# VH-VL binders against Large ribosomal subunit protein bL20c (rpl20), part 34

Target 1, 123 residues: Large ribosomal subunit protein bL20c (rpl20), of Euglena gracilis (p07133)
Amino acid sequence: TRIKNNGISKKKRKRKISKMKGWVGGHSKLFRTGNQQLMKARHYAFYDRKKKKNLNKTLWITRINGGLKYYLTINEKYNIFVSFLRKTKTYVNKKLLSEINVRDSKSFSHLSKPIMKSTGINL
Short names: E, the ipSAE of ESMFold2; O, the ipSAE of OpenDDE; V2, 0.75 times the mean of E and O plus 0.25 times the DockQ between their complexes.

## First folded at step 19 (VH-VL; framework fv_temelimab)

Design n4 (from m4 with heavy chain S54E K65E; at its last look DockQ between E and O 0.01; V2 from the best seeds 0.00; counts 0 for: pae E 10.6 > 2, placed apart)
Fold by OpenDDE, look of step 19:
Structure n4 (fold): chain C 123 residues (1-123), chain A 120 residues (1-120), chain B 106 residues (1-106)
Amino acid sequence: as target 1 above (123 residues)
Amino acid sequence: QVQLVQSGAEVKKPGSSVKVSCKASGYTFTSYEMHWVRQAPGQGLEWIGAIDPETGYTAYNQKFEGRATITADKSTSTAYMELSSLRSEDTAVYYCAREGSWYDYAFDPWGQGTLVTVSS
Amino acid sequence: QIQLTQSPSSLSASVGDRVTITCSASSSISYMYWYQQKPGKAPKAWIYDASSLESGVPSRFSGSGSGTDYTLTISSLQPEDFATYYCQQYDNWPYTFGGGTKVEIK
């Protein structure tokens, strides 16, 4: 039902407008315009969180692959390395491996070489 | 009683500018967006733009961007719409309208309209 | 922008007739409004949120629809109902109106 109470409406309006801060022009100041954007933003926020997770995963894999290529074997692929981790029951996640490579590449090399070698697989 | 009272009819030459006023009463002027809509003779309604009187920020139909300027004076509770570079096609009745509240954005009320005639 | 197409553009009817006006949107919308306008007067809000009647609107009026298709119906046309009716969407910027439907006396 339609409510024509400016007092209550004003408070509600201001609360929503506060969430529109930082947007450009009318999107941050006009209620209807901003509200449309706010609705969209809520939807995008949900999907963007998922995208961010995937992006991070990709980033970690890229970093690990870079380390493998540089310190272990030329053109070594992540999937091969993962298979070694599984076989050796190594409980090191992608994030941690990536961070080790970035922060201390020597340690990454020392960590990864024994793991790969322990599998007995010739690369 | 909520009411919007607009300025009187205008006759303008092509290339000139017109400024229409809309005085609001009966409600808190800064609590509602003010919109401008025009209607050419025998034609439909066309949205021009809007203003938030509290902040002064505006939005425009791209069709009128650069030509239309919407302003608001909080001290007098009056909104203005100025249209420059007038053409014959701009001949129309121009309305101000208050946006609705909450999630209902219907225009209510409307001004009585201002006829702007553009003729050589 | 969203295009609203009203049908018919005009119709002739008699008092007591059932009148149906349609408004079709170029894309799905959620906020449809109807206005009534009489000659020389400003439009009046008539139906909000597709199916809710504004204060003072007779119960013979009704609105329905969703997505892209909306309808305004007058169950029994009265003399005071002869006017032009406009649909309007508030879903997308900029706001847009239908072309209007003029209900004339037969």
Scores: ipSAE 0.010, ipTM 0.560, lowest interface PAE 9.4, mean pLDDT 86
Fold by ESMFold2, look of step 19:
Structure n4 (fold): chain C 123 residues (1-123), chain A 120 residues (1-120), chain B 106 residues (1-106)
Amino acid sequence: as target 1 above (123 residues)
Amino acid sequence: QVQLVQSGAEVKKPGSSVKVSCKASGYTFTSYEMHWVRQAPGQGLEWIGAIDPETGYTAYNQKFEGRATITADKSTSTAYMELSSLRSEDTAVYYCAREGSWYDYAFDPWGQGTLVTVSS
Amino acid sequence: QIQLTQSPSSLSASVGDRVTITCSASSSISYMYWYQQKPGKAPKAWIYDASSLESGVPSRFSGSGSGTDYTLTISSLQPEDFATYYCQQYDNWPYTFGGGTKVEIK
């Protein structure tokens, strides 16, 4: 969407009127500092990537727990699932997992169930 | 088997540069960040910086900015760390380490370490 | 940057003792990691996310804490636990490590 405003996701959901002007806070504001050099832009992007990783980890934990609760138990925990992923040595792309869970909860279940069977450990 | 194999020990004079290599195998090199950490003899661990091999983006501890240069070669799955204007205080074991996946960001594995000795 | 103050810097204890290592952060963090380092070896990931044991870590190890105060505990010290333990924060750069705690068995 608009480069200057760093795009706004509000346009698609529950709105009749287009509001591409939307304001973003927090980390996007740091990126508006007028970095003109390629190296500074590259450095700042990597710096903000670390902050995005922390925020995205929280979001993906919430999505994974939601998927686990839907297919496994109401008591499943992110930490238990991650321990099982590590024991199966599955190098899973967490962004892909969270997107699959949001768009197709059956695919998320198909991905997670064989991992737990192969470890011999259940939730 | 995921492995990081580093280049051999080096002896350098003050004012020179050193370039340490770290060859990765057993995983998709571009899917994980590579980090560099050093340890002076008898001392603790100090983070130098990192690279995202897919994009080439780097980040540095401000202490080393201007002296350290981290690069990666996708075709050989090898990361490099170059430290210029060496001083005796730069004598240390230099490690490469892979940042883990989102469910466990701990550095795993680490390379075997490369001793860099800076002496007159 | 976030400073990690680790204590004690060194300790000596008998086999079977309960050993506690602390790591205090200069500001609140969410992601604390622990590493074990044997002499002449690279560090090994030991505890992630403050309390989760890495694969192969004996159950006598545990981690706890939140905010600024974190703890690694060995419930019954064994001779093979001779090592230096480092805490590390992942929250902000530069990534920083504690000064280390060298554990020796009497």
Scores: ipSAE 0.005, ipTM 0.577, lowest interface PAE 10.6, mean pLDDT 73
ESMFold2 (binder alone), look of step 19: mean pLDDT 92; pTM 0.939

Design n5 (from c2 with heavy chain T55E D57Y K65E, light chain Y30S; at its last look DockQ between E and O 0.28; V2 from the best seeds 0.00; counts 0 for: pae E 12.5 > 2)
Fold by ESMFold2, look of step 19:
Structure n5 (fold): chain C 123 residues (1-123), chain A 119 residues (1-119), chain B 106 residues (1-106)
Amino acid sequence: as target 1 above (123 residues)
Amino acid sequence: QVQLVQSGAEVKKPGSSVKVSCKASGYTFTSYEMHWVRQAPGQGLEWIGAIDPSEGYTAYNQKFEGRATITADKSTSTAYMELSSLRSEDTAVYYCAREGLYDYWFDPWGQGTLVTVSS
Amino acid sequence: QIQLTQSPSSLSASVGDRVTITCSASSSISYMYWYQQKPGKAPKAWIYDASELQSGVPSRFSGSGSGTDYTLTISSLQPEDFATYYCQQYDNWPYTFGGGTKVEIK
C-alpha cells in the first residue's frame, strides 16, 4: 500500500547526513526528529497490520471454500456459508473454521451440514 | 447490544477547535478500530481517520492531517476526535463508527454530532 | 486514492419498479459495500462483500459486481426504500465513499 509521506524532506535529510558523518548535534534536534519518526512508524504499522489481516482473511476464505466443495454436495461460496451461519445465529471464528478444515475435514463437514440444513437449504 | 453515543451538537467560530466524544458500550472497546466520518449538509460521506484503541495507532485522511487528532480512553471506552482551525466548510455531522464484525465496513455508527461553524 | 462514481446521482421511480444503481471504482477493488441513509439518520450497513445482505434487509435488495463495476438492485421498489444509497471501498487508503444515489418515489 502507499505511504502518506513518500520520501524525505530536506530538513530530515540534513539531520540524517549529520548522523552518517558521526556528528552529534544538540539534544533537541535528535528528540524532534525522533518524535516525528515515532509518529510515522506508528502510522505505517497501523496500515501494515491491516494489510496482513486482509491477507490472512483471504487465505482463510480459500480454505473454507475448499472445504465447502469437498464435504458439501453444493458448490457453496464462503460468503453464502457465512450468511447461513448468521441466519442460524451460530457464530464461529473464520480462522478456526479454516484451521479445522485443513487439519480435520470431517469435523468441518459435521459443523457445516447441520447449519445449512437448519436454514431450509437442503440438497 | 453494541452502542455508540456521541456528545451533543456544537456551534463554533472560525479558527477555534471542537472535540467530539464517542462512548462505546456492549463490546470490548480495545478489540475494534474506531473510525470517524463526516457529512456536510446535503452532501456525501468523508472519512476522517481511525484509531486502534489497544495500541493507540492512528491513521488520517491526508485532507485532515495536521488539523484532526483522534484519541481514545480505554478506561472509559471513549474515543475522541478533535478538529482545529475550523472553517465554514467544516460544518457537518460528525459520526463515529466501529469497524464491522467481518471487517471492510462500518457497523454500528454513532447518532452523529452536528458541528456548525459560523462567523 | 480510489474514486467511486455512483450513477445516477438521483432517480425517481414508481412503487413496484425495478431500480438499479451503479458504483464504478477508478481501479480494481475486491468487494463493494453499500449503506442506506434516511434523512436525519446515520447510515446503515446494507450490503457487504458486494452481494451479501445485512440482517433485516429485505430480499428485494441485491448486489453484484466485481473489479471496477458494482450494482445495487431493488427488484420491486417500496415506499420505505426512499433513501440515499452510498457505496464504499475499504481496499485502499484513504477509505472512500461514492457520492450517493438518492432514490425518490414518484
Scores: ipSAE 0.000, ipTM 0.518, lowest interface PAE 12.5, mean pLDDT 72
Fold by OpenDDE, look of step 19:
Structure n5 (fold): chain C 123 residues (1-123), chain A 119 residues (1-119), chain B 106 residues (1-106)
Amino acid sequence: as target 1 above (123 residues)
Amino acid sequence: QVQLVQSGAEVKKPGSSVKVSCKASGYTFTSYEMHWVRQAPGQGLEWIGAIDPSEGYTAYNQKFEGRATITADKSTSTAYMELSSLRSEDTAVYYCAREGLYDYWFDPWGQGTLVTVSS
Amino acid sequence: QIQLTQSPSSLSASVGDRVTITCSASSSISYMYWYQQKPGKAPKAWIYDASELQSGVPSRFSGSGSGTDYTLTISSLQPEDFATYYCQQYDNWPYTFGGGTKVEIK
């Protein structure tokens, strides 16, 4: 007895075609052409996300260092700061730290001031 | 706690297919990419591919394109990796691993699934 | 793809020794990641962004580097540190790992 696919293949095809909406010409109408474009788009999406992560990471570190410049005059400000946070068992990611500095500099100041005592670094 | 639990060990014949599952718990499944990495016995780590469960987007290592299929079921918070046309060289421990949007490392990892391909 | 070459592939050391592992990339990368793996276990995130320690990682570990050259250093090797260490990059498609460095007891 042969098993019927109950239109599963058609459903999968329709789902993919729906993701091709808005594309130009055959890329939105032809499954084969559109599917190739879809595969490429997915690869680029992942790749671009990684690039964006790196850009954001760099930006966050820059913002954090911008806040730390008032407390530390040496290089590696971020690393010193992170080490300090680890020592105090304060676990905060780069994004949140950068946002605190930008949105609430006073709070960031309170978080950063103890670094002077910990590192013994002069202003 | 965040945890990834994979399916059990598999023994397959050359030319067949294997499908490994990875059930996620302790976090929002759709907020993290799920990656698949394998490790042949006594060898290093090799990235296979990944999926964004929120949109269903996938990416693959070119080495595995056409043979590897990664899927995700949001309703069960489970990711799958299917590898077809198995060869002896595909014998390895297969890991699923989570990568966050704002943290940039694989954490945590599944416990691994041994797939043995032998005639 | 970016090839990561770790050196050495294996080393023997004693408790208390200073250990240095290097990872060289075929092209410049923005950030390097390190994982620790013990036999029969999954890798664990160890160092991220070249120099930041993952939660729970002892302070005797450190990471440094930029561009194409990165290092992982253990200032004083402890019994629980015997494992295989892998470097990894993700910012250049596709994801790639180093060949690993096995730290064995002398």
Scores: ipSAE 0.379, ipTM 0.821, lowest interface PAE 1.6, mean pLDDT 89
ESMFold2 (binder alone), look of step 19: mean pLDDT 91; pTM 0.911

Design n6 (from m4 with heavy chain Q62E K65E, light chain S30D; at its last look DockQ between E and O 0.01; V2 from the best seeds 0.00; counts 0 for: pae E 12.3 > 2, placed apart)
Fold by ESMFold2, look of step 19:
Structure n6 (fold): chain C 123 residues (1-123), chain A 120 residues (1-120), chain B 106 residues (1-106)
Amino acid sequence: as target 1 above (123 residues)
Amino acid sequence: QVQLVQSGAEVKKPGSSVKVSCKASGYTFTSYEMHWVRQAPGQGLEWIGAIDPSTGYTAYNEKFEGRATITADKSTSTAYMELSSLRSEDTAVYYCAREGSWYDYAFDPWGQGTLVTVSS
Amino acid sequence: QIQLTQSPSSLSASVGDRVTITCSASSSIDYMYWYQQKPGKAPKAWIYDASSLESGVPSRFSGSGSGTDYTLTISSLQPEDFATYYCQQYDNWPYTFGGGTKVEIK
């Protein structure tokens, strides 16, 4: 969800006034530079949130599909796997699930197998 | 299991304000955005705005900017929407709705709705 | 703001008919969502990401489209499908809905 308008303006003013954590306690130039970096970082994150959300969704889908193919040895559809997650009422963080796939395929298989079994879908 | 329960119907005079509550249960309140949508009698759906309970950041439809205020209370898992300077055209059913998970961002679930009637 | 134009605004059809509802966006979008609303009830998520059915949605429903033009199709209309259907874009603020299509059974 992208944050805009008066609420955004209010938050931007508060951030501009707020002290920067980790950059406090230097010369005024250093403080101004650090403050500018914080505002610039918050500005980019704020205005790019919608684009980042869509990009991250695509990346997560690709990683989950890779894990499904590895675990099941067939090309299972992403949407079928997501339906399994909803049916099992598992609230596992998708980002964590995707990162586990990249770094530890055994752990991904251990998370995916019970979900697949409980939905009754077989290879 | 996952539920959104809204406050009861209200009758208001023009120029006053209304604050609708939305109590969440059955999930981690701070992990999902809360959205507000209204539906005037016999009309379609209109997005009012949203809040991220974890950060307190809000977003508003320009139509309601300056009149709508969305807040959240983490300790009670309750979101609020206040609409000020009410007019007769603000008569509508007001819904809270949770933004879904990353694999399905559709609004699910919706609250039961709160009828706000603005009349003289 | 992305405007969504649904067509038709209402329709009447017989049980067993094929029904198609269209939703046109004023600019290209990546994701279209559909909701079903029965009288006196809150909307229900029905189709996500243009073509994926929500859990419990009958297989007679389907969604398709990309860019600016999207459709919801009911292959064989049933009496329980009497409802209003809304499309919704999730791409940009403000999030907007189509005007709705009221489906009535003859």
Scores: ipSAE 0.000, ipTM 0.549, lowest interface PAE 12.3, mean pLDDT 73
Fold by OpenDDE, look of step 19:
Structure n6 (fold): chain C 123 residues (1-123), chain A 120 residues (1-120), chain B 106 residues (1-106)
Amino acid sequence: as target 1 above (123 residues)
Amino acid sequence: QVQLVQSGAEVKKPGSSVKVSCKASGYTFTSYEMHWVRQAPGQGLEWIGAIDPSTGYTAYNEKFEGRATITADKSTSTAYMELSSLRSEDTAVYYCAREGSWYDYAFDPWGQGTLVTVSS
Amino acid sequence: QIQLTQSPSSLSASVGDRVTITCSASSSIDYMYWYQQKPGKAPKAWIYDASSLESGVPSRFSGSGSGTDYTLTISSLQPEDFATYYCQQYDNWPYTFGGGTKVEIK
């Protein structure tokens, strides 16, 4: 194992320790203990960012589906809606669609009308 | 001495998969992260991903998400990088590199590199 | 991701010349590393923590910088210094490298 023990290493330690602020006990004060935690935190942070994105995606889809089910038949799903949008070359992201439904359901209903028409449902 | 020895050169067809190995010796395998970096001919260095052998936790460059799989075998002190759905653009020298710990965090040492050629 | 931009991408210099390579980060980083790579060889750790030389690195090399701007300097270029140099950050996922700077003989 290559470990360099020089004066410069203190600066590295100090920088790492500064990132450990707020941690409990030795995790905030001891380099070895804290650095192990920091290494884990670095990985978890990466993973959690991905998880957060996935959670948001799921949430948006859920919101969209809720709107679709409300205005369309109970059997209509997001995939049908997306397929319709693709077919009509209408590109809107999930976040925006979900926000429209939540913030302005009337506008969402107008947006969904073409889909309803395609299914033979009259508004 | 600390050393990383990689598997030999590979020639693959587009759409196939390649698995490169990296045998570590001279240090505690589970105490350091193992990273994978590639370099296309005449191009720069590109980080693929990494694994913490102690936990098995992995991190990937989003560019390779879904195609790259990094694993580690603690019993043999060997790290692996598998890349699927190979394309011509994947032609490169692939390096494993140990991330330093505690006092130095640079990639050191590096494996000798594994040339992966993707051609029809 | 943090983008590292090296300048120049290549340069021609003579033995004895002073060479300066810059690496600019898209956001502030704490740890900058430099690697030296010669043709057909794996990169070698060269400068760590922006300004600390790895073991075996000649004193004619120096590194400096903080925040977003970092520099590698060779005070007097020697024949063995002709290589490609890369900067790298370790602070944020994903790890990223600069585009590299090839130091060629004039």
Scores: ipSAE 0.006, ipTM 0.562, lowest interface PAE 9.9, mean pLDDT 85
ESMFold2 (binder alone), look of step 19: mean pLDDT 92; pTM 0.937

Design n7 (from m4 with light chain S52E; at its last look DockQ between E and O 0.16; V2 from the best seeds 0.00; counts 0 for: pae E 4.7 > 2, placed apart)
Fold by OpenDDE, look of step 19:
Structure n7 (fold): chain C 123 residues (1-123), chain A 120 residues (1-120), chain B 106 residues (1-106)
Amino acid sequence: as target 1 above (123 residues)
Amino acid sequence: QVQLVQSGAEVKKPGSSVKVSCKASGYTFTSYEMHWVRQAPGQGLEWIGAIDPSTGYTAYNQKFKGRATITADKSTSTAYMELSSLRSEDTAVYYCAREGSWYDYAFDPWGQGTLVTVSS
Amino acid sequence: QIQLTQSPSSLSASVGDRVTITCSASSSISYMYWYQQKPGKAPKAWIYDASELESGVPSRFSGSGSGTDYTLTISSLQPEDFATYYCQQYDNWPYTFGGGTKVEIK
């Protein structure tokens, strides 16, 4: 007995075409062209998520340094800041530190004051 | 809590195929990549490949030369790793591991591991 | 692919000792990650971004490094620290691990 395909291939094609909606020109109308674009999009999405993580890290460090600069009047003291936190057994990740600075600058300033004292920086 | 539960140990003959499953729970399955890593007895860790469950996009270590196939079922939040043309050298504990989020890229958590033994 | 070489492959140490493990990359990488693995168990994320400790990791652990050279240090070895440590790079496909460093009881 011959087994019928039951339109499985058509269903798969329709699923892919549905993801091509909104694309310009042949990319939304032609399966082959659209499928190539879909593959590229998936590829870039995969890699861009990883890149985004790196960008976020950089952003958080920048925000932390910005806060340190604002309160300590010195730039690029992130390493010192982190070292200080470790020494005091205060373990806070970059994201949280950045968020504290952005959302609650007073709390960040209080956190940074001991660093100023430890580094001998005059207020 | 976030947890990855893998299928049980497998014993296979050379030339056959094995398919290991990894069921995820405690988090949004499609929001994280799933990676597969193996470890031969007494040896180090080797990255096999990964999948983005949201898109189905996969990446592979070329060392496996197309023998490895990674898939994901969103409906069951389960990832699969199939390895074909098995050799004795493929004897190892196979792990699934979730990619970390945000600024950390560490694999966390890991499945409990699945021992695959290839013997004649 | 980026090759990671750990040194030493194994070491024997006593409780209280300072332990240093190195990981050298064949090319410059931006981030190094460390895992701890005990026998019969899956690896556990230990240090991320070269110097950041994962949650629950004791402060006696530290990581440092940049470019091609990275280091994991245990200031005072404790009984629960006897394990195998692996470095990993996340920058380039394929992801690669170091060969591992087994920290054994002397």
Scores: ipSAE 0.025, ipTM 0.625, lowest interface PAE 3.9, mean pLDDT 86
Fold by ESMFold2, look of step 19:
Structure n7 (fold): chain C 123 residues (1-123), chain A 120 residues (1-120), chain B 106 residues (1-106)
Amino acid sequence: as target 1 above (123 residues)
Amino acid sequence: QVQLVQSGAEVKKPGSSVKVSCKASGYTFTSYEMHWVRQAPGQGLEWIGAIDPSTGYTAYNQKFKGRATITADKSTSTAYMELSSLRSEDTAVYYCAREGSWYDYAFDPWGQGTLVTVSS
Amino acid sequence: QIQLTQSPSSLSASVGDRVTITCSASSSISYMYWYQQKPGKAPKAWIYDASELESGVPSRFSGSGSGTDYTLTISSLQPEDFATYYCQQYDNWPYTFGGGTKVEIK
């Protein structure tokens, strides 16, 4: 007596996925599909506050570690750097450092070296 | 420096509407959510809703659904909150506040507040 | 909705006293924030993630707690600490605040 619509829904979903794999225009179609998936992920992250925090935390950690890895070679740099920023009450905010690194890698290295030196971390 | 500057105080009659503006400066407007919070005289804080300026997504406290409309203009870095069908209990200071990101999501900064007085 | 109940609603204490403010959530939460508000001013972010002090917050302030029970403590009350303190949860829409605790000196 149970009514199961999963079979029909799965068949429709499988057909949609199959059609999406057939690309026309190469990079243009992939770009539009990627943008749609990004918007859907952003929608769910906005309405689920935990998902938003996890997404943003991963992004900022990657930006900071990327900058430190390229210009300053140290192990476990993110945790150490954040701790030193807190201890020194540093003028340069962690978010600002991350944004500068994205736009100007040399400026990030120039700014971060004095901070790392004043906190006793060696290159 | 990061700032939120709100429009000036308003005096409104019951049944009318008010639209409060919040101009952001000193940061990338589309990278942070904008939230609206009100505070009746001598009382606590009440969250109204929020907007993600990059997508236009909004969320509202159900108490204000159907009366509150939150919008954002990316070209002027300005958020708006409109409250319709005003009643005397809507007399309050209305704040905009930026939700943080990175590792700290607290509201920082807040606007200076906009007093909306609803009286006959 | 997650309700936040602050206690006490107000308190009066002398300079140098240790004061403790509590915030109880109606269900378990992971993300608690505290704000300080002085009369006629907008609230200021004070403590994030239950225990992390915002920049410029004196070390006499501390926050602790998890699940449903959270506290803000001032180890040695100073005249500039006269304010109302609010807790706020970030777990779910709608965001909710505690009713506030007014700290009065003397």
Scores: ipSAE 0.112, ipTM 0.628, lowest interface PAE 4.7, mean pLDDT 77
ESMFold2 (binder alone), look of step 19: mean pLDDT 92; pTM 0.940

